# Ledger of designs, part 5: VH-VL binders against Indole-3-glycerol phosphate synthase (trpC)

Target 1, 261 residues: Indole-3-glycerol phosphate synthase (trpC), of Aeropyrum pernix (q9y8t7)
Amino acid sequence: MRDSFLQKAIASAKDRTSLLEEIAGNCSPKPGRPSLSSSIREWVYRVGGAVIAEYKRCSPSAGAISTLDPVSYVQATRDASAAYSVLTEPNWFCGSIELIPYFARYKPVLAKDFIVSETQIRIAACMGASAALLIMEALTPRELQELAAAASRYGVEVLVETPDASHAVEASRLAPGSIIGVNSRDLKTLRVDYEAMLREVSKAREQLPGEVILVAESGIDSPDKALKAFKAGAQAILVGTAFMKNPQLREKILAELLQIP

## First folded at step 1 (VH-VL)

Design m5 (framework fv_miptenalimab)
Fold by ESMFold2-Fast, scan of step 1:
Structure m5 (fold): chain C 261 residues (1-261), chain A 125 residues (1-125), chain B 107 residues (1-107)
Amino acid sequence: as target 1 above (261 residues)
Amino acid sequence: QVTLVESGGGVVQPGRSLRLSCAFSGFSLSTSGMGVGWIRQAPGKGLEWVAHIDWDDDKRYNPALKSRFTISRDNSKNTLYLQMNSLRAEDTAVYFCARIRDYYGSGSEYGMDVWGQGTTVTVSS
Amino acid sequence: DIQMTQSPSFLSASVGDRVSITCKASQDISNYVAWYQQKPGKAPKLLIYDASNLETGVPDRFSGSGSGTDFTLTISSLQPEDFATYYCQQYNNLPYTFGQGTKLEIK
């Protein structure tokens, strides 16, 4: 896959590592960061599911997803969110590492980037992030294991994003204690496949120990789809574009959860 | 600047074959997330997707046309082809080539963002 | 195959009017719908992708909304150059399918 977007994102992340090191210096992880996993478990215990609300201003497409500022986004989402997913990738997602301290005032923050270096994890922790995303498709098994170990040294939790149940099981084995995400795509088009994600979440739940937190990440844009993902076995859902376009969706998801025993 | 230019259309008798070409510039089909496809439009009718090919040489066809049409590419010439066999009167249309974009893992997908001018195929006795 | 049905097929309006065209999918396609504008003798032009994202260079009087099965293209204040045929297209499932088109005519 020559010139793949993933390869370009990885190369960019490696180039950014030296700049991030220069800017941050030899920083120390910020003390008092709340736990992402603890927040998710608290919401699951209280209402049966947790929402990770993603602040994403743009994507590799030319169009902006939303002009909603961070203050307005927090105002609209904080009461029903277990955590914030914050894009720190600047070239394709209009992200910034500087956004982390703002969101971390309110909820645990998942730093969302193409993470290929422990330096990225350390700097995220210095800015106040509780967790970091590791994309299984972007990493070799050895790289995944090494980065998960590095995260642990900095007190950073890991969310490993996987495409299906078999990879979810492998990721959990390679990075014990990690939160596991399922982001399923059609094998031919690589487009988000919500129904496939439901099947893979259900299969992963059956195979993973009960204490492993499972996150559904594909195609959740309505309360009904959120409810079905929770019923399939996910403890949390990650919602980006839908919340940027309709902040009231979070309240509707909570209302749906409260209607079940 | 991204451009696509179709050629190879003309008048053909039923049952014969035609090969259409689409010369593109400003992007490469070796780049992940890039695809190109064929869309046709019969006189006075709407749009119908014909076939698409992506950076991985994965080929997708309209099931109604798969048995008679073959999509291929030559990356060294930046050219897309559509081989049309056993042509029928109902294949009479303007054939457009268009770029299709999808970036894996990005969460962003495009429809067909850049189109050629079209080439006319008339199947008539 | 997913059937895309547009309503109305013909729409008459005046410059300055607010118009909406709807598109209904026969099954859930999430937000994977694009809208195109086509003028006689020309290729289609992409206006909206992912149901609501405005393509670069398209005037902001165009907007898209909807998810699942029901989608709407809105033009907030019609200009003379907007009289054209509009198509919705789903790209969630193969084969990719288009609506039958909505011809926007001068009233």
Scores: ipSAE 0.000, ipTM 0.423, lowest interface PAE 14.1, mean pLDDT 84

Design m6 (framework fv_miptenalimab)
Fold by ESMFold2-Fast, scan of step 1:
Structure m6 (fold): chain C 261 residues (1-261), chain A 123 residues (1-123), chain B 107 residues (1-107)
Amino acid sequence: as target 1 above (261 residues)
Amino acid sequence: QVTLVESGGGVVQPGRSLRLSCAFSGFSLSTSGMGVGWIRQAPGKGLEWVAHIDWDDDKRYNPALKSRFTISRDNSKNTLYLQMNSLRAEDTAVYFCARTRGYSYGWDYFDYWGQGTTVTVSS
Amino acid sequence: DIQMTQSPSFLSASVGDRVSITCKASQDISNYVAWYQQKPGKAPKLLIYDASNLETGVPDRFSGSGSGTDFTLTISSLQPEDFATYYCQQYNNLPYTFGQGTKLEIK
């Protein structure tokens, strides 16, 4: 039983998939969804980096993070965000698939969950998501390939979350065209190692083809840490807890990144 | 095609200062991900890292040497410098200039090395 | 500081022999280890990086292995030009530190 939290999350996702099959019915992906990768590339071209702002009400490591409603969050972040990461996992992250349509009105949405089935990807697309998270540590290589192929059939982009550079390279090989994320968070302890993440991002950038978008995940809670992640080679950063807990810090990070005083 | 050539070594008295230079070609320190550093080797001894500088002017030092040594660069001349102050007998060594590859922010190994310049601190 | 300890400090071997040099880190450094060859009077030359990746232009008789705290450089069929001192270097933590060196003498 290695990694008990991840195993519980996967088991829960399988149970939720059965319910999603029932409520999803014959829904089709929502047309006109904006591209996550295109938005990231536009922001990189314009200002040198992109921010994926994560709406996350709670987590196992932080407990209740914020009671901030989606409307207030979007109002505060949309002008400086390339995309929204929206938690749809309900048991540990207080997420909901019903949040996707709201955020999708403004920016590309990454559906963030423990995705183990094609159905989760399809219903996220029906709700308006442009991309889905695949966690490399939660999937076998074959499962990763099959889910990436399924995403492609629904016109859903994939962000593959990896723990280090070697997995990032393998993920890019197994799921060509995917956005690659580096997250040094230990899923057993939920501890973030920002310095290790920077090292792995820098190493992954050296090894990945230039057209592959690299995202630095977790541990970014200050303007300095955000800028260092971009310097290490990430085209985008994913910021959650800092944006949810402290509106002043959120505004400061976004202003710094936009070169707005 | 990458070359690094050190100069500025010599015999110097204890307590004096000396500035080493490293002229490099085949790459630019303006290129994201590039870095260069200094490594020294005392006669008959092993390698000791001295200092490093990245394309973005981020500087790192061996803590034992930080108070006496300063690393700098001139991108217009493709030249790296090491300013050594308050020299001691134990600073006697061959000083190598070397390029780092790809892993910035303190994750550096050295892929191309200069021939070294000898510094002898004696009276 | 992370201490890198090489074993052996001196090795004498015949042409054609398989030789191994080990390097032990005082704490976990993942795979952030490089190996260098230094011939008398010359600058070090990179052989291996990230514990096991062979640098371009280095003969394939050289290989590296290991992770965590224990690393090995192997020369599968020793040649006369392999007479040299070999150094490991960790770059996981500042300051960067090198092993004390292994002097290889061919009989």
Scores: ipSAE 0.000, ipTM 0.419, lowest interface PAE 16.1, mean pLDDT 85

Design m7 (framework fv_miptenalimab)
Fold by ESMFold2-Fast, scan of step 1:
Formats: C-alpha cells, structure tokens, sequence
Structure m7 (fold): chain C 261 residues (1-261), chain A 124 residues (1-124), chain B 107 residues (1-107)
C-alpha cells in the first residue's frame, strides 16, 4: 500500500488544526450568514440549476492556475453564481481562510479544505462561511458523523463529497440534512471521470430523498457538460479550474439554462 | 484504453516546415479536464517539453520554441498537431505526444500516457 | 527557467540492491516533481508524481521523497527490468524542465 495525496493532506490539516486551536481561543460564528442550500434551491426554482463557482489560485497538479485577484473574480462571476467555493488549504491550493470574508459579502461561501477537526469548521464560520466541505474518502464514518454534528452546532451546513452513489446514500444517512456531492474517480488513479460521475449522479438521484441537494463536482468545463449534469439529477454543479481560466464560462451556462423550457 | 499514435516525421532541410500529428483513441480531446502535449528528445539527450493544450484551449509553449512552433487540435478527428516552422539542426529529435495526468479535477504537469514517438531529422 | 540537476549521471548496481537517485531544483518547486523511467527505444513511463505519489501499475519497490529543492527516487530491491534511464521533471513553473537523466546499468 502507498500513501495517497489524501493521507498527506490529512496529516498537514491535523498539524494546521493544532496550531489554530492553540492560537484561536474563542470565536463565535458570524451571524447572518446566508444559507448555501437556500441559495441553491432558489436558483433551481428560477432557472433549473445552480452554479458554485470555485476560487482556486493553485493546485498540486497544475501549479499556479491563475493570478486573478478576488475582486476581479467576483466582478466576473457574481451575477451567475449561487455560491462561492473558497480554498482555505494553504500548502497545495494557495488558499487562505482570510479570503472567506471577502467572498461572503456577495454569496454563501463553502469553505473548501481537508477538514479533520471541529476547529476548522468553527473558524470558517467565524470568518463568514455558510458551509464546509467534508470529504468522505478522507474520513471514517464516525469522523464524518461527528464533524457533521459539530457543523450543525455551529450553524454550518455540510457538503459531503463522495466518489459514487453508494457512498452518497451512506453519507446522507450518516449526516442527515447534508448537501451531497458526487466526484467519481478512477479507482486506481483517483482521477476524475466525468462519464462515471454522470452515471453515479443519476443513480444517487434515484436513491436519495427528493429534498436532498445533489451536487456534481469536477469535470465540468463547458455548457453542454453542465446541462448534462443537471439533466442527470444534480441541482448544482461545482466548477473550479475552468472558471479560474475562463471566468466567463458561468455566464454561458446561465444563458443556456434560461433558454430551457 | 488510451492510445496515442504519432505520424508526420521524416527528413527535412533546414528552414523548412513540418507538421506532426497524434491520433488519440480511448478518450475525446474535448473531454473535460484533459490535456495533451508534445515532448521531444534529441539523439542521446534528455527530454524537453515543447507545448501542451488543455480541454479549454489553453495553450502553453516552451518560450524557446513559441515563435516557430504552433500546437493545435481537431476535435472532429480526435487529433493533436504540432506545426514546426523554420526548422534547425537543433530540432532533430524524436517527438512524443503525451497525455497529461489528471488528479482529481486538476491536470498535473506530469504525463501518464505516451505515444511511441515520430523521428524528425533536420539535415541538408 | 528552473534547472533540474540529477546525481549521479551514471549508476552501476546489482539485482537486489537498494539504489537512490537525487534531483536538485535551482529554486523552490514545492512538491511538483515527477519521475520517469525510459528504456532504450521506448517512450518514457511515469513512475511518480507530486514528489511521492506512486503511479498506478508501478511496483511498490519504487518510492519518491523530498520537497522544496531536493528530491530522491528510491528503488528498494532492484529487478532486472529496472535497468533504464531515469528522469526527474518539475512542473511548478513554465517552462516544464527535466533533469539530464541517470543511467542505471547492471554490474
């Protein structure tokens, strides 16, 4: 067996959390944070789908993706986005928790990180985040359940990222009320497979209660692929690298959604 | 499975042009999150990155080659191209097309699938 | 441009040996390093990416380590099929650059 990237990211997150717990002391979640789920449902009601736009400056595999500053990114994206996903992981994604307050002025913010502790969730909420990402493959079932419960105590919504429909169903059971994301991967390489994601999104939609919000993650870089994800049963899509390289893409997705009867 | 087959190499005189092709099977060049490129290797020498093109038509070039080389694709033929102009003796190499490794939703700068290469010899 | 320097350029070893090849970057490249194996007349094969992640299908005897400027590829128990040329590559900055190669030869 080999250590995966997830194992290294988890170890780093635990180290960062230890430092944050020592320094942070007491902080309280910022009041008046807008709901991620409510925003998604409003966009679905009005136009048939929601876009979660991800601000991601760099990544392990691509290095530096874009030098777009947050102000320029928001100006290009705010009118067509239901929410922002903001990377707070600093070592591989060039993220910062200090980015959250800026984006939270405009839309609900999903704090995107390798979250392994209640402290990460609390501090994200203190900065203005409405939701936090929990990666099912990075957590044991017990850890997932405990972190989801902690998020609930802080008034933070959870988006649980899962690799397939079976895990999506389990995640929904372990963390009731969570938004469920599907990010299908090749089992051996962990690389995203867009066609597999569509199949797993469709299967998950059939098995999950209708009120559970389903998000299709990664692999969406064109309006056609976005529309196929919505047709497969996703209420929202999460788009990262494509939007950093071409922030105008979300306006094209919105324009096509508005033309559907 | 992913397969890449290069063609278009040969012997060419200095100052001439040559276009290389790479035919892909097992995936579409317009597939979300994919990227493909060219790496070359001079006889008895190491590897040199030439250029790559991603699913969103983002093109990146080795600055030493940018003025003479152009990367492009034809999605309908599922084929990648490298247009090489003003060829020099130093361009003599085996040219490999390669697929960029994707990890999660992110393309890496590493290459996981390679063609067998096509030989370009620039000689009088 | 970031320069990648491999050491040694040539290494002689026997089957069953533990061997290590090092790669030094002229600037901090975090963990954005890949390692490749190339046999005569063949295309390179990806072994390791992001400094220490083993590519699918690559035997466990291969491992990578390092961060910043210093990186190492280790083969824990050399097999006959491992005699080849090995290249490191950085992809933190454009242009992507490769080391000069290390030729691993049988004693």
Amino acid sequence: as target 1 above (261 residues)
Amino acid sequence: QVTLVESGGGVVQPGRSLRLSCAFSGFSLSTSGMGVGWIRQAPGKGLEWVAHIDWDDDKRYNPALKSRFTISRDNSKNTLYLQMNSLRAEDTAVYFCAHRLKYYDILTGSFDYWGQGTTVTVSS
Amino acid sequence: DIQMTQSPSFLSASVGDRVSITCKASQDISNYVAWYQQKPGKAPKLLIYDASNLETGVPDRFSGSGSGTDFTLTISSLQPEDFATYYCQQYNNLPYTFGQGTKLEIK
Scores: ipSAE 0.000, ipTM 0.424, lowest interface PAE 14.8, mean pLDDT 85

Design m8 (framework fv_miptenalimab)
Fold by ESMFold2-Fast, scan of step 1:
Structure m8 (fold): chain C 261 residues (1-261), chain A 123 residues (1-123), chain B 107 residues (1-107)
Amino acid sequence: as target 1 above (261 residues)
Amino acid sequence: QVTLVESGGGVVQPGRSLRLSCAFSGFSLSTSGMGVGWIRQAPGKGLEWVAHIDWDDDKRYNPALKSRFTISRDNSKNTLYLQMNSLRAEDTAVYFCARSPYYYDSRGYFDYWGQGTTVTVSS
Amino acid sequence: DIQMTQSPSFLSASVGDRVSITCKASQDISNYVAWYQQKPGKAPKLLIYDASNLETGVPDRFSGSGSGTDFTLTISSLQPEDFATYYCQQYNNLPYTFGQGTKLEIK
């Protein structure tokens, strides 16, 4: 039944692509966008891990998450974040492509949406995004390859979201040079599972080349969970709902990370 | 704002049928991401889940009640129904309808509840 | 069916106290636990979902913790409006099941 949601989200994204083409025409990627991967590697070098702070106002599972405005969110999260993940999906996540320029002033921006077209990638880059999310479960292998190639032509980095280690390895092969995310689910219910994510991150780290950046994406809402994700082999974590409800959590995560011998 | 309002409760004799309705607003079951369920509470007792329906018409039932109860919806009216057949004294309860978010990270908890409608099964 | 057992079933406390209510599942349910507050004559209100996530609009004195089979709801500084019955619910397995409830009364 999770697949049915993905199908509807994909159909909506295709419709939105037509609107984006009408509004933005043949815009060119904004010059001077900072690199997502470079920022992650710098934070890993300095403190042992990177935080991608996600700005999302609502989601299907959580409903309305926060009324915190972008300015207040950036002020609360900027100094401890390597990057921002910005939802641009409007129907289920209360996102907007117009949010990208503000966040892009401060950090590399990952455009987070159900991306199914080159146009979505190009327009995100026009708005200032450094990277785009590709959801492996929402795409065929051919679509993944084509969208990753398109992103490369636009100078846009790709974070491929995968459910487990075997898909992470396949995604890395299909889209070389991509950042790989693990957002694991229970195989029977398809629910996001923090413990499964830890196991799959650890397995993926063993199988992927050391230079491939791994991002842990499932259920990180405390400093201890963040530290375990880094210890499992992730270079970065993506934190959404917890930061929207408690932006200061990021400082606590960094403080714990710095205290680890 | 999200609201749910139950109706259709009353006094009914054992062995008969009753249909409850729940009028909801502030969300739609015709678009993805949401489900609605029924939870009941016998006088002075705890909560018991009855049934659930998602935006894609996926229906789930308490196995103890599946043979006698049917959940359905009318998307044009934003209304949820619970058809209760072969009623027994132990079905006496306040029946709540409640919204359940649906997505891959969670479902089966209830974030907004109606006030409930009382069903009394007695001779 | 997964049995959810709350302890204590009855708790007396004073305003300002820190109180904790526990919930034990008969088998591993990961983090798929929600906590509800119910006042007499009213519908339940969601407090916590996925074991530790605070629902929007719920005061931050409420917190949830635990995973697997053992879960705890904590109220850090009890307020007058917090005297109510609290229920845990698992949603890892069908049928969804609730704990028997914990009635929190003024001491």
Scores: ipSAE 0.000, ipTM 0.421, lowest interface PAE 11.8, mean pLDDT 85

Design m9 (from m1, 14 letters changed; framework fv_miptenalimab)
Fold by ESMFold2-Fast, scan of step 1:
Structure m9 (fold): chain C 261 residues (1-261), chain A 123 residues (1-123), chain B 107 residues (1-107)
Amino acid sequence: as target 1 above (261 residues)
Amino acid sequence: QVTLVESGGGVVQPGRSLRLSCAFSGFSLSTSGVGVGWIRQAPGKGLEWVAHIYWDDDKRYNPALKSRFTISRDNSKNTLYLQMNSLRAEDTAVYFCARMEDYVWGSYRLDYWGQGTTVTVSS
Amino acid sequence: DIQMTQSPSFLSASVGDRVSITCKASQGISSYVAWYQQKPGKAPKLLIYAASTLQSGVPDRFSGSGSGTDFTLTISSLQPEDFATYYCQQHYSTPYTFGQGTKLEIK
């Protein structure tokens, strides 16, 4: 892509905020939401890694990915997933905030959107989300810090998406207690760089405190690539397009983990 | 080692209620990916899944039994329960409890079973 | 609901024989199949899960194969203790359904 997709997505999110304010009013966070970080730590303890399964109907780089309904997706992925990542961005990812309550019945939900407002976090919590995505490149340092603080007030965990180890360290400093993601995708061109992501995950693991959860994002479309991400130091992987096309991929990844000494 | 021991079976009249218990040891139902469930077998017949409960408190039921049966747990006692209401002659069966562990291949398997408790519904 | 149909319902064989039991799902269930052995008056025992993975402690004469809709349990060389009823089960979606069972009897 030639145009900056990120800038268009941010502008769209700001416009959607006024509609979300109208819908939510004075909503309260849904009680009983399970912890995303606790679920990841439990899966790491049991099998050495966790999978965040992403329900994503379309994307800018892939177009329409799948017509698979949420019920069929949950049936195929639930028993092997630590959490669900649910797209709520409607224009490019075919998402909806209304998908959160369904997935939240089964696993902790990460609300995945271009979040630029406290209102988006509050509504996600009202719908049942356990965590919200904050994209470091989409926010100023002050905005990241303020939105992370707002999330904390609603009992919402934060996953900060970063492009490399340097930003991962900075994100952990600006938003203490957050889960840190390393995304191999260039947000301006949407090109995936899996090998770069592995290197950056390894560097980030070395520099971050051991208790900080690291998530490897994008570019994982095979058991071998997932295994290498875990070996590089990620506690969890986020898998979207591959699972929408083949939900059973998750089972093969777990089987391979158990064969490692 | 993992053990499961069912209790609470007996002879009961149609329309009455009965609660079965399954005391387990060697694992915790608080562990992610673990579940415990009930499977029954009528005399001379095959196996029929009744219900199970996952570590995250998600409960799944055989649709034919959902309106009359309730599964629950007490993690502090490592005990699973099956509350059976409005019992019918066709509910006569041996009721087994079994552990499910999602450790390999991401699919549940019933890897440890109790010896079963017999429920006889007769007038 | 997903129906699991076993073939045959009854099988007669001798010690040392190679036997196979098949299980057919009414729709695609990937590899979400487990096989159980049950002896009279006893609880079932897990043999195979994920269609082809042998449970720890189960003799290697037992093997499973298949994916999608067609699955097979094979015993490469029957032993006296193998005469029992065998059940397949799908756990792809609820209700988790079992096959009707295959009774393996001495010829």
Scores: ipSAE 0.005, ipTM 0.391, lowest interface PAE 17.8, mean pLDDT 84

Design p1 (framework fv_prolgolimab)
Fold by ESMFold2-Fast, scan of step 1:
Structure p1 (fold): chain C 261 residues (1-261), chain A 123 residues (1-123), chain B 106 residues (1-106)
Amino acid sequence: as target 1 above (261 residues)
Amino acid sequence: QVQLVQSGGGLVQPGGSLRLSCAASGFTFDDYAMYWVRQVPGKGLEWVSAISWNSGSIYYADSVKGRFAISRVNAKNTMYLQMNSLRAEDTAVYYCARDLYYDSSGYYEFDYWGQGTLVTVSS
Amino acid sequence: QPVLTQPLSVSVALGQTARITCGGNNIGSKNVHWYQQKPGQAPVLVIYRDSNRPSGIPERFSGSNSGNTATLTISRAQAGDEADYYCQVWDSSTAVFGTGTKLTVL
């Protein structure tokens, strides 16, 4: 079921797609983009887990998060991040597609938006994105499959965001080869639920093939919570608000991982 | 507003055939996975079959594999269960059901159910 | 093929709390759904994915799921809650229902 916020976000994304087409035209995906999945697997191999650092200035649940600029954020986070998640949604997350080229200089970029059109994926790739977010709750199964296929044609990887383990399993089936994210939240309040996410990550790991990359996305604001998410079976964590407020948290998470042989 | 209206049940002899129908209204039919669940009178619920939104994924309980065929015609907002080689143990009330989540190929979350159709297999 | 075991019956007094269990090996790793069925009627989904309520289901209904046991909790029981209750899990291409519990309100 789609709540009223998701419906507004979807409607806005459809309108913005027309604007993107007017502005960017028929551009081609930028060559030489690094793989998000390869970076995650490399970090897992070296230290046991990967961090996707999310640059977001605001959100519906948190309001204004930080005025930290992209340069300062990258300086603080790049040494311990496998990838950047970059918000391109402007109305609720204070994002911009223009941020992608900057972050793409340093790490694979996940374009984070309410993606409802092939055009959004193509233009993200033109700007340098390695991967695009598809939100399972915002799409029909047909739309998910069609957008995943479109992403493949542009050489763009997909991270499918799901609310729980059963959706994670279905997403993996509908979009084979995709990275799977678990983002447990109360749909009425949009508040993250870390304990629910942890349980659903554990359930998803037991059901998904071992080669499927699983990402934990909710409520990770301390090294202890990050470590528990990795122990639950996530290969990567996506950290937004906590890194915007304390960008050195990533270094503490890495230090904790290195304590586990 | 969501409705699932069933038809096609009745009495049939062992080895016979019946086709059940489930007519959907009040939602976009081709966005949802659909299911058949049966209940032997006085006993519990047993899942029978599943079909994804586009008919690309179809599953059956081991007890009915090779005998039953699930199908759907999205243009008619209708799902069917073709039941062949019927046995006495297939006697049950058959329910059609819709998945809770509009975007799934089947999470087996049965949020809306039809009224049920009695199928009696007896000589 | 996996078996989900429920008590055959549970009795509760008006206004008190009923708890219906669903036992299964490592059921806490699965998502559990709960259905209410009144005599002569189709089942109604009352809890999905362990603890979520569909629209129209009273707050008195709640769920939990951990280890080898899932639980449906009905607080402030009413006469209208008298029904059969079924737990259910799914695993890729298979759905399994519990054995069912008859709830009697006094």
Scores: ipSAE 0.000, ipTM 0.439, lowest interface PAE 14.4, mean pLDDT 84

Design p10 (framework fv_prolgolimab)
Fold by ESMFold2-Fast, scan of step 1:
Structure p10 (fold): chain C 261 residues (1-261), chain A 122 residues (1-122), chain B 106 residues (1-106)
Amino acid sequence: as target 1 above (261 residues)
Amino acid sequence: QVQLVQSGGGLVQPGGSLRLSCAASGFTFSSYWMYWVRQVPGKGLEWVSAISGSGGSTYYADSVKGRFAISRVNAKNTMYLQMNSLRAEDTAVYYCARSYEYGDYPGAFDIWGQGTLVTVSS
Amino acid sequence: QPVLTQPLSVSVALGQTARITCGGNNIGDKYVHWYQQKPGQAPVLVIYEDSNRPSGIPERFSGSNSGNTATLTISRAQAGDEADYYCQVWDSSTVVFGTGTKLTVL
């Protein structure tokens, strides 16, 4: 079922890319973009963990998540976020490439989409994105290597999303220097599985070099779950729907890390 | 075997309240998004509400927002729809349904309850 | 706001092929699911993700989806196929059902 959905998402992404290429021509990456990895490392040094706050207006599973505009979301989340993940996929996630500049002014931006072409990476960088998502399960090993190399040429960092520790290790080898994300799913339901993600993050941390940044991406909707993800070995967590619905969650996570009431 | 069994329909006056129940069996209830879909007799299907597996996320059609409340008790494998401030146009057969999921994309409604009639009339 | 348009009714002779359409802007970019509903009964999923059949649904049922039109095809129509048929998509965060088509088997 996921394979069929992924094929539709890839086809849609290719069509969107062709249109964007005609409109954007030969735009150049915006200068002065802050580093995603540097921001994560700074937050880890300062407080023991980093939060990547995801701006996601809707998703098929969650429905309409929030009517909160980008500026209001930044004001609500800025002080406790190391970076923003911005959905640019329009058909299922109500995203847009035009959302990137609203966040890029303040923090590094991860462009979150079904990325299948160099053009998508280039245009995201033109809008101010510091990093791009590459979904390991959506790409062949060759495609992953080629897109990671293209990102490097544009000065764009890569976060490779993987389902488990073995894929995390392989992704790190195929795309050296990349940030590695673990987003685990139940194999029967394909639903995001926090407990599986926690186990796989722990396994991945043991196998990956210490300098490789590991991001936990599944089911973090409470301070306790965030703390456990950091203790398992993740340097950063990606929090989507929960932050859109409860902006105070960020402050509670920070309080748990700092032990401040 | 996977099934959904509904209860709680009936006749109620405008402005009244009613609670519907949907009892699940044969699957891991907490792992699935659950939905309410209604159908005015002789008319088409209309989505009403959705609830995530954990119960942490709830969504409503504009026509019922502020009046209806969806909830679930996973320990009892049961979902509820609390309907308040009922109007004549809420008269319909209400179905509960399960969707399978993959990633952030919901699948089809593969299992449906038998439906329960709610009549709002003076 | 998205609307899925279906014909109100379709008639088919016993043993012939029925085609029920579901129209929507760029519907081919979305997954379409089809439900069969018989009088007094809950809907039953007959096609999911454009063209796949659930266990227990006869091979006579097939689906396609491209451009602005999705189609449910019922070959070798039987009396028991007489029912209302609904298409359904996810449009961003919204569950969207088609207007429904009554299939009559002559």
Scores: ipSAE 0.011, ipTM 0.479, lowest interface PAE 9.9, mean pLDDT 85

